# Designs tried in a protein design chat: VH-VL binders against Peptidoglycan editing factor PgeF (pgeF). Part 22

Target 1, 264 residues: Peptidoglycan editing factor PgeF (pgeF), of Synechocystis sp. (p74606)
Amino acid sequence: MTMGDDLWGWQNINGSPYLTCALLAPWPHAFFTRAFYPQLPEQLITYLDPQGKAFRVKQVHGDVTLTATEIGQTPLAPDSTHPPADGIISDAPHQGVWVASADCTPVLIGDLIGKRVAAIHAGWRGTKARIVPKTIDKFLALGSELKDLRVALGPAIAGEVYQVDPWVALEVGQSVQAVQKLATEEQQWDHLSTMVNPPVLPDAEPEKYRLDVRRINQLQLLELGFAQEQIAVAPHCTFQMEELFFSYRRTHTKEVQWSGIVSY
Below, E stands for the ipSAE of ESMFold2; O stands for the ipSAE of ESMFold2 at other seeds; V2 stands for 0.75 times the mean of E and O plus 0.25 times the DockQ between their complexes.

## First folded at step 7 (VH-VL; framework fv_canakinumab)

Design q4 (from k3 with light chain T31K; at its last look DockQ between E and O 0.62; V2 from the best seeds 0.00; counts 0 for: pae O 10.2 > 2)
Fold by ESMFold2, look of step 7:
Structure q4 (fold): chain C 264 residues (1-264), chain A 125 residues (1-125), chain B 107 residues (1-107)
Amino acid sequence: as target 1 above (264 residues)
Amino acid sequence: QVQLVESGGGVVQPGRSLRLSCAASGFTFSTYGMNWVRQAPGKGLEWVAIIWYDGDNEYYADSVKGRFTISRDNSKNTLYLQMNGLRAEDTAVYYCARDLTYDTSGYWYEGMDVWGQGTLVTVSS
Amino acid sequence: EIVLTQSPDFQSVTPKEKVTITCRASQSIGKSLHWYQQKPDQSPKLLIKWASQSISGVPSRFSGSGSGTDFTLTINSLEAEDAAAYYCHQSYRLPHTFGPGTKVDIK
């Protein structure tokens, strides 16, 4: 069929399904489903690396990515045992880095040569603030080369069902530099809605739009110089696939699934 | 321990200005949207303004647009309302209120789950 | 602007009886509707979010229902402390708006 269609594989532990990506095959990793709730990364990592130590953060929908070392040096978030951030990069072997999601995009990254891995929580606010490009910049500052990176954008709410206010669609769209630099908002809307595989879709309700946050993150990566074959985008919608995923947009409750990747 | 405390209310003459403050404590202020809501004596609730978590986007009710300015200082955990050109119809108790925008899905507006005790503004000649 | 209306404006109810308050939106707002209680001399308090979702610490006698344009708040056995004003609030579009309120008193 195509390499894109073949990149995503379902795996199973005792009847509980989880998803893996072929671009990340060198690293133990998973996009877990709701079937693993209420297990936490400290338990889930044993399926990936029994020697591994799990690292996680208090996600605040921001643009900060911490190394595993920086997590131990960063003050904790209020009423939390974890520091505030939305991304984690490994800095030693056998470190599992984890993010929770329920519609926001979980992004897993591996460096084929430098061996470090990352997990990023990219909702619309973090995507607007360019958390993924900022994390790539951090990889490069640590000595990685862009050609060696592999990125998987996991299950999230699909653009076809993600209704948003116009200002959300526009501001997130403006995080793509080609859009931001257009002279008028009319040109920006036109570009976002008419490009190939548009990230902004019409909605039947007046003054509402549909936004594909995974597509925006993909566009940000392509603008950084990634080749298409370095990026995998999951076709799975957390809102529509209720049997497999929690979705905050669907239920307005706070249950999550976890995604993680382990360094070697 | 989550708390909002308004201050800066008082009696002012029509046409004058007043600045309200709302001090936040017990939560991560910079991750929440903030509202001002007012209530004239004996009347219902009226939404006045909202500001996004990062201070970059604000919206106003038509009755105050061009006269009031909402702002925030996330380093001081403080929300503000600058009220210019005050009129008798602006007489009200002013509440600050936190939007419940703690999410893992990217939603913005969840309802106002924490309210201050309010500060009274009286506009009289 | 989305206009919310509430019915009735005022309701005097015998203790232990059921109270029903309705809110109607001028256009469909899905489930983006929230209910608040304001007791005499107090700040408003969130009772129900997203039309029907409960809030921690709110008594189970309060429930909400509806979607689209028609919403209902129900108090299934009125207590003395429930004498208050009740407001609906939509968060579907800016500017956000409140309904005019329903005052509930004890007979």
Scores: ipSAE 0.012, ipTM 0.568, lowest interface PAE 8.9, mean pLDDT 90
Fold by ESMFold2 at other seeds, look of step 7:
Structure q4 (fold): chain C 264 residues (1-264), chain A 125 residues (1-125), chain B 107 residues (1-107)
Amino acid sequence: as target 1 above (264 residues)
Amino acid sequence: QVQLVESGGGVVQPGRSLRLSCAASGFTFSTYGMNWVRQAPGKGLEWVAIIWYDGDNEYYADSVKGRFTISRDNSKNTLYLQMNGLRAEDTAVYYCARDLTYDTSGYWYEGMDVWGQGTLVTVSS
Amino acid sequence: EIVLTQSPDFQSVTPKEKVTITCRASQSIGKSLHWYQQKPDQSPKLLIKWASQSISGVPSRFSGSGSGTDFTLTINSLEAEDAAAYYCHQSYRLPHTFGPGTKVDIK
């Protein structure tokens, strides 16, 4: 990565701000803010591609990624107009793939050569289940090459403020192979808390920790063989930046922002 | 229609075993955490055990740890409680309860929003 | 283990009067507290989540407040159908725990 975190740019539509990432510049994309609520992907896609069709799923905090074609072939979730999944890969031009978030990490992916794009909802449960690596495996199975992929990890709750129980921090941390292979739980904790830019931080409350889910997803990608320059991590915290983002941890309400990317 | 139905309760002597089942319908069972909660006759509610949506993590109250086993079969939409080494103090109505709410933004610990009707376990000599 | 206490143990109340039930946690639990109603011979029913958030289908006369260690369930104007036991429940830390309950009867 040549410029660090300077890859992130604020854009504006009629006074409403949204983020873009320079690694994804070839594709129309956005990490929208709360200012666009209550607009849905079917409306939001017109800002990115007026001819585009929006695809979304009923997010269930799982590890399943569907292609746009598979969405039409998958039974709907109960009481929903969408099938259950937490990631979407495009399989034709002018397809916008979308995820909702309010603290969980929205991940957007583009394939420079194969032209496929993806959106992934990666909360701590999906991160533990390795939804991002599983989605990368699906790209490869569809003919993509790892060197051609660009990944942006969008605004989410920051590790500095994401208080969790110890078992959550440990089990999400164990989704990283370097942690998994350590012989003892004590070694795993030590690794997670003492590496550079540690994904697990101390908390002032006894027997609580702080967890950086974006950092865990970044570690998973690096272990798959991504170069650092292929991955951008947004520094933005949905909890702390109240004017810009909804946060489930902050309000315990269901409002969300949407992030999407459109294929060509 | 969201529903939980417990079965397998009955009268048993101390030291014996029972297995409770909880049949789920009307929601995507595999995306929710599940609990067992018990209530001794005339007493309050006592949390017994929780199992995560994927079946990989389970936790128990100290009063039952080592004797009870919570499990689930997501392909059958069924939650189980294996109760070994039963004691008089285990006499209670046993409820299964769905812990987490489901939506597009995800679920967190949200309280137990769906409860079964309960099944009575009586442990007596 | 986080201990929850409730007050009062029992309350007999004239219809239309306000009912207040308190729950105290042995340590701070933020807003990770939930309230349940259990009518005679019925299963518990979730009334309030996250200390103060309403549940669809629950009458608006029920409200919750508090954070940290002190929490309150309020029934603004008691109806006859509200005769029940009321329990607080914390989900801040495993093991999850319930308060001992407060029984509310119609006088």
Scores: ipSAE 0.005, ipTM 0.523, lowest interface PAE 10.2, mean pLDDT 89
ESMFold2 (binder alone), look of step 7: mean pLDDT 91; pTM 0.940

Design q5 (from k3 with heavy chain T101S; at its last look DockQ between E and O 0.67; V2 from the best seeds 0.00; counts 0 for: pae O 9.6 > 2)
Fold by ESMFold2 at other seeds, look of step 7:
Structure q5 (fold): chain C 264 residues (1-264), chain A 125 residues (1-125), chain B 107 residues (1-107)
Amino acid sequence: as target 1 above (264 residues)
Amino acid sequence: QVQLVESGGGVVQPGRSLRLSCAASGFTFSTYGMNWVRQAPGKGLEWVAIIWYDGDNEYYADSVKGRFTISRDNSKNTLYLQMNGLRAEDTAVYYCARDLSYDTSGYWYEGMDVWGQGTLVTVSS
Amino acid sequence: EIVLTQSPDFQSVTPKEKVTITCRASQSIGTSLHWYQQKPDQSPKLLIKWASQSISGVPSRFSGSGSGTDFTLTINSLEAEDAAAYYCHQSYRLPHTFGPGTKVDIK
């Protein structure tokens, strides 16, 4: 029995399935499926907290996380009604924080003591730029303690199907300090491909690799000092589970699903 | 309005240098890959170079490797092409073009959906 | 380097007739093939991405098909404004490459 599989539960609203994580049970939260498209966070939050206010950003595949207050203080992205960022931290009760995804990793975070919650959009670019560690640093700067945080890495494209160029795999892998500190690139490749649950997998095509972005984010969290019990990684693949999720890699269309968590 | 505007073209002698600029507006420049594509008079399109959204990775056609450098300044929404050691064969209209690529693609490049008007570079002795 | 070839080099077509342009890759490129239109004295314009996917604002008379090594751009009913050069472009492997172009004129 794997610990990750025990943490994930399917829920249903009027025949539409969504996913929850036991590690985040104290907070209303969901990794919604394609069945909720085209509903937006302003509608979806009513399933989680009818009195809640939804917060979202214009995702730009970067490394910036804003508090709910900072969203109101940050200039809007061009051609958008939202400021540019890829993560949101709550700073008051009844705030829902939301991210969209279609293969990139949606990350939901709760603070058991400090009560803050966060949602992060972590694709390979944001993962290379260490958006998740930077968001954890922001929790700590706001008074949270590492031991109180619970992190769920939601449905995303699985490493076994995520073909990338070699330099993408290597440079994202180098965002893990244990890899970056190795003396040669040959050692870095070897480490990334031979460790337990390797984040870099071989591909049948010459000069291609497969990259597990969720595993890289997990490694980044472990290096920050998280215990394994504080991190849940969804086994669900947005590419392979066509009936449940949109996948940009599968269809090259821009439909998304939303994931969100609400503070109390 | 999404727009790309090239500048910096002109007439130069062989062996000299020239820097092209491409000013971007109407979109979040820092989230897109950018290309340079050239077209010699009466000829077809030739891909020259690409640079990733963050400026960390760049790639070149064999015909320009070691002589041209693509770069970007995301704070100024500007793409550059530094062209050194210019030759007669480099005479062309140079276009900057936005790549549709997104983080979910990894290395996938989706075609160039926005193009500038082009700037003419003439290399003659 | 992946070489793209196009056929024909040139065609002159009466209005309302069907135009077919082919692009052949020197190796399999899956569906990583895109089509561009360049009218006289204008910048190129993306018509079709990923071999067959439509682009918003492009007339429905333009369509693409194919995968692997053989690709086709079709103009189902040629309009006068479609007189242009048409290029295929592969993005499967760096360096990216264009086909040599097909010029379409109106009779």
Scores: ipSAE 0.006, ipTM 0.523, lowest interface PAE 9.6, mean pLDDT 90
Fold by ESMFold2, look of step 7:
Structure q5 (fold): chain C 264 residues (1-264), chain A 125 residues (1-125), chain B 107 residues (1-107)
Amino acid sequence: as target 1 above (264 residues)
Amino acid sequence: QVQLVESGGGVVQPGRSLRLSCAASGFTFSTYGMNWVRQAPGKGLEWVAIIWYDGDNEYYADSVKGRFTISRDNSKNTLYLQMNGLRAEDTAVYYCARDLSYDTSGYWYEGMDVWGQGTLVTVSS
Amino acid sequence: EIVLTQSPDFQSVTPKEKVTITCRASQSIGTSLHWYQQKPDQSPKLLIKWASQSISGVPSRFSGSGSGTDFTLTINSLEAEDAAAYYCHQSYRLPHTFGPGTKVDIK
């Protein structure tokens, strides 16, 4: 089996490119590009499942994942049209679950046996709060088995260009339990910086670090017992690939792309 | 709609303490970083402290480090500044201010888009 | 600590003239520079974020430019209501810092 390029495929609708992942082939899904802006999930789902209903949330960079049923049952704040959360799990067929991103990691999950799918918005705050492991726990509580799950970590800002303050790098790194359990911060920094494919990289500027949020999320999944073959990590950088993706770090504007997966 | 209201200012003697409060309304307080900024009479703005959205990280200007403590109670939508060992040079209007970064990846500190009206602290014998 | 300086300290300007305020950082801060207006007896108000990005509700006569160490706030046609102090602010590194301010008066 080949990792990287073979798992990730470019698709096209009327000249507009979007990305798919082979691990998620059983489910209609997409990591859409900027070319689909300003279309919303309610429109985008028709490319994936004309019978599907789109579900989305008011992303708040937190650690909460809701089922599609819970979204419909959550009272809304007076000036909101969507409940606050950063992840969605399907609980019936023909439900499309969607997240927006512009540097944060969009995570799509499928359950080969239980048929549930999920979409997660995982920025550094949500990653620190372990939204991905918490969503996996919710899959398991609903009857899924770990071995049946397939996870795709989509286009996001690459660690090689994601400059952060030292405390951001350390606290997000501490969300990996193997790091958290080390006796001293010196040991934690050493581990984060010297492990294979390190999630924390040096920066040329003093008192700055670079952080690979996708790698941290991958490490969290591996600690839960996922095999590497169950996890695909997109090599695509939203910051560096300006023609394809919006990036908040690059432009400081709020345009986003959408990623979604539809239950079958 | 979106509002910050400071309270707790007043006249105190040097060496005494005050606690300032900042009541937030009209937005999801727990997703924003919060700042204290002060302005001595007739002077410019001076950044004092910042606290992360979840209350876990605090940073201070050197002029107040060790004497002031920023904190927040997200269940009550309230920001605090505990000010100990007050000195004459701490005399200022104190503003609380919301960091604009709410829903973005990687730019936690985007400037301060909402400010309170300020509360005056006077440290005088 | 990153020191911001501003020029000029003070301007007295007739209405409709162009006002230029500069801010210089002691080291490169990319575009992590924000501008605030403070009218007499009022709280500061954010005018420009990220060196050049507009804020909803701010008149189009206000604009910002620059990156690295040198930044400019421009008021293209001064109105009477623009009499205020103007501050730059960097959010690149903690501790965050403000410039000393530029006072703009109407003459």
Scores: ipSAE 0.006, ipTM 0.552, lowest interface PAE 9.5, mean pLDDT 90
ESMFold2 (binder alone), look of step 7: mean pLDDT 91; pTM 0.940

Design q6 (from k3 with heavy chain T31Y; at its last look DockQ between E and O 0.71; V2 from the best seeds 0.00; counts 0 for: pae O 7.5 > 2)
Fold by ESMFold2 at other seeds, look of step 7:
Structure q6 (fold): chain C 264 residues (1-264), chain A 125 residues (1-125), chain B 107 residues (1-107)
Amino acid sequence: as target 1 above (264 residues)
Amino acid sequence: QVQLVESGGGVVQPGRSLRLSCAASGFTFSYYGMNWVRQAPGKGLEWVAIIWYDGDNEYYADSVKGRFTISRDNSKNTLYLQMNGLRAEDTAVYYCARDLTYDTSGYWYEGMDVWGQGTLVTVSS
Amino acid sequence: EIVLTQSPDFQSVTPKEKVTITCRASQSIGTSLHWYQQKPDQSPKLLIKWASQSISGVPSRFSGSGSGTDFTLTINSLEAEDAAAYYCHQSYRLPHTFGPGTKVDIK
């Protein structure tokens, strides 16, 4: 499938590496690495569009996506200069939309015809709440067509190392409609564990499982009717690739990397 | 100012009920899991119950399961503990406490960073 | 459920000396262990999260270590204000549990 294929390219600015995706080639974009810390989107956007304006939100692990206009109209989060949300859609040219991550999935989206772009922060809470499908619905409500969308699921903690409690794995898995419609939890567990490229993996510790949040988001997109070639999934693990990425699971510190995409 | 304030404690006879409230202020209540923890006079801390940030999942200590119900109203920034069938062994100071982590990237139960002052429940004749 | 034990139950310590409190879990809990201080007539206060991670506003004399089943809270140089009860708490598996506590007094 698209994980780790020719779609993903490493780029370099003054010795600092960042990642791009071929599906998003029409738009300036990046999944930046830890090498850019402590730079913020207001600085990072100059690498992508010197005339661009950066938009960001106070991420709260929810399911809300705001347009750039709505950001200016939404009350700020407590003790923040940004409104609460976990996704942003552009609504004019030269808008950079940004999300921070340290294990949660950064999702970048481009509309080849409508020219809107989005950035989404998709952790397990947001994935359970279907933030990505809800953002796609918002694209459609704004006039986009599904066939024109291109989606890149960026570097995140890999399922092979993401230990979670059983009910987290099950409830996030149930956000996939094919799973939710099964009559029993036993059938749901079986489906999640035995499908091709399963999103739920066993763990060595009893009463623990491993969860591939990127795979769940991919499954949600496929159920919406996306073709596989419209979706790219980065093979990069933020936990395992310490030289490139911060990981909250690894260090329990709050450093993040930024991912962004700019409309034209 | 992040603050939690418990209320509803008092003296009750065995077998009766009480409802505790915990008022939250100074933070976005709906982003956090919430706990009840109790402490019998002169004794240690005992975890009682937890509820997820959205109210959809609750878990209880075996000692209270079936008798106590944790709930929350995110529109009122309030956590509740309904205590039925009270016993002498339930006599304690009851604390509400906020789960530490704001970020749930795998550590959604990271300890309790904000505690209320507690409310005393005494079960006796 | 996961049982936590603490040692010692009680410790009387000369000011400026080192205090060591241990917590043992009945099964491996990785680093999902947290430490609390409770002074007389006060609510508990979080001191250490994730076995060893510092909390903003907590004096640097407090430190934690360990993983798996064995954990230690250390007070490097005891101050008078540190007279309190100390509890370990595991959040690895529901139901969450506390250790029985260690009371530290000034000798």
Scores: ipSAE 0.026, ipTM 0.606, lowest interface PAE 7.5, mean pLDDT 90
Fold by ESMFold2, look of step 7:
Structure q6 (fold): chain C 264 residues (1-264), chain A 125 residues (1-125), chain B 107 residues (1-107)
Amino acid sequence: as target 1 above (264 residues)
Amino acid sequence: QVQLVESGGGVVQPGRSLRLSCAASGFTFSYYGMNWVRQAPGKGLEWVAIIWYDGDNEYYADSVKGRFTISRDNSKNTLYLQMNGLRAEDTAVYYCARDLTYDTSGYWYEGMDVWGQGTLVTVSS
Amino acid sequence: EIVLTQSPDFQSVTPKEKVTITCRASQSIGTSLHWYQQKPDQSPKLLIKWASQSISGVPSRFSGSGSGTDFTLTINSLEAEDAAAYYCHQSYRLPHTFGPGTKVDIK
């Protein structure tokens, strides 16, 4: 994995490791590990930009991305101090945008020319609802150009271990338009399981499948016209790498790691 | 305050129909899967049906398949159970229950964390 | 479908003593097992999720353990208000199923 693996670098703060991506080198950013728990984005941002202000949302596994300005204009989620959304786009310098994850895909985006950055929480519900393409559409509506965007899909539960029900695998797979347009479900299953680097794998247990949500998000981006070189996919599995990451599938507990990127 | 309230139970003759409602309040209803669970008098709990957060998918216990229909209206925060062709063995208290899948779960079906107080359906001739 | 069995059907237990309830699945269900308490004339309440995970507001005397096919609910020091029926529930595969219940009374 020369190209993808060469893009990912481990960094340390006082012995606590975090991950960075070379495609996002122009922006202070991190996919933090469990070693930073229980620190929150308001503390973590000081490692990235001492002048930065942290923005976060109440993640609801939906398809909504808010700008930093819209966060101040959006009513709070029930029983929360944050508005409901699953993605954030910066709209001024020194804004850190943050998402929490424990198996769901944290997606960080930078615009090389327009300087906007984004963080997206992409679980299977959000991926089915195409939160990443919708966020790209929002970049374009704000004046970004697709060729200038760089996308990093961070540590998440790997497809080879993410056991799901058939309905989940199929409907998330159908969020890829090439799959959706096929005439029958049989054709859709076949396509999802036999393409190069398939996002759907068989499971030994009856009535179960394995789903690679990062691969689905990558396919969605490629369909939008991204070049392969604009997209980095972390090989790191939050479930399998217990010493580095919390995993909801592994423990069914609420601990999370944070990923963030800061605009300049 | 998170709350589920069932209604629509009553006494009915075999072969007839009833529609149960479950009104949800105090949480964002469209984020959660919902279940119906029943309990015959003096007996244990029996799972009846589940519907996904968006209303697009539903599953039924074999004992009710083809006779019962679970549905939801997210704009009204209401879960429904249409019960057709009722039989004596359908006599039970019917509970609606919220699946604990609101937050970071990648799986549905983490257990049912909020239950209504139930509505009694009695099927007798 | 996956059949759950519970043992014992009934226990009468002196206050402050330990209660152990077992649940067995007809096939492996990993940790997709949840425990509920139902007091007389009340709705069920979730006590334990995923075999062993705590639920906020449930007293710490309740704990769960097990994986695969064998699961245990433990009440470490029984209180009077714990007199209830206890049910296990699997969510590994549809149709979901409950165990038949274990009734716990206070002596």
Scores: ipSAE 0.262, ipTM 0.712, lowest interface PAE 5.1, mean pLDDT 91
ESMFold2 (binder alone), look of step 7: mean pLDDT 91; pTM 0.941

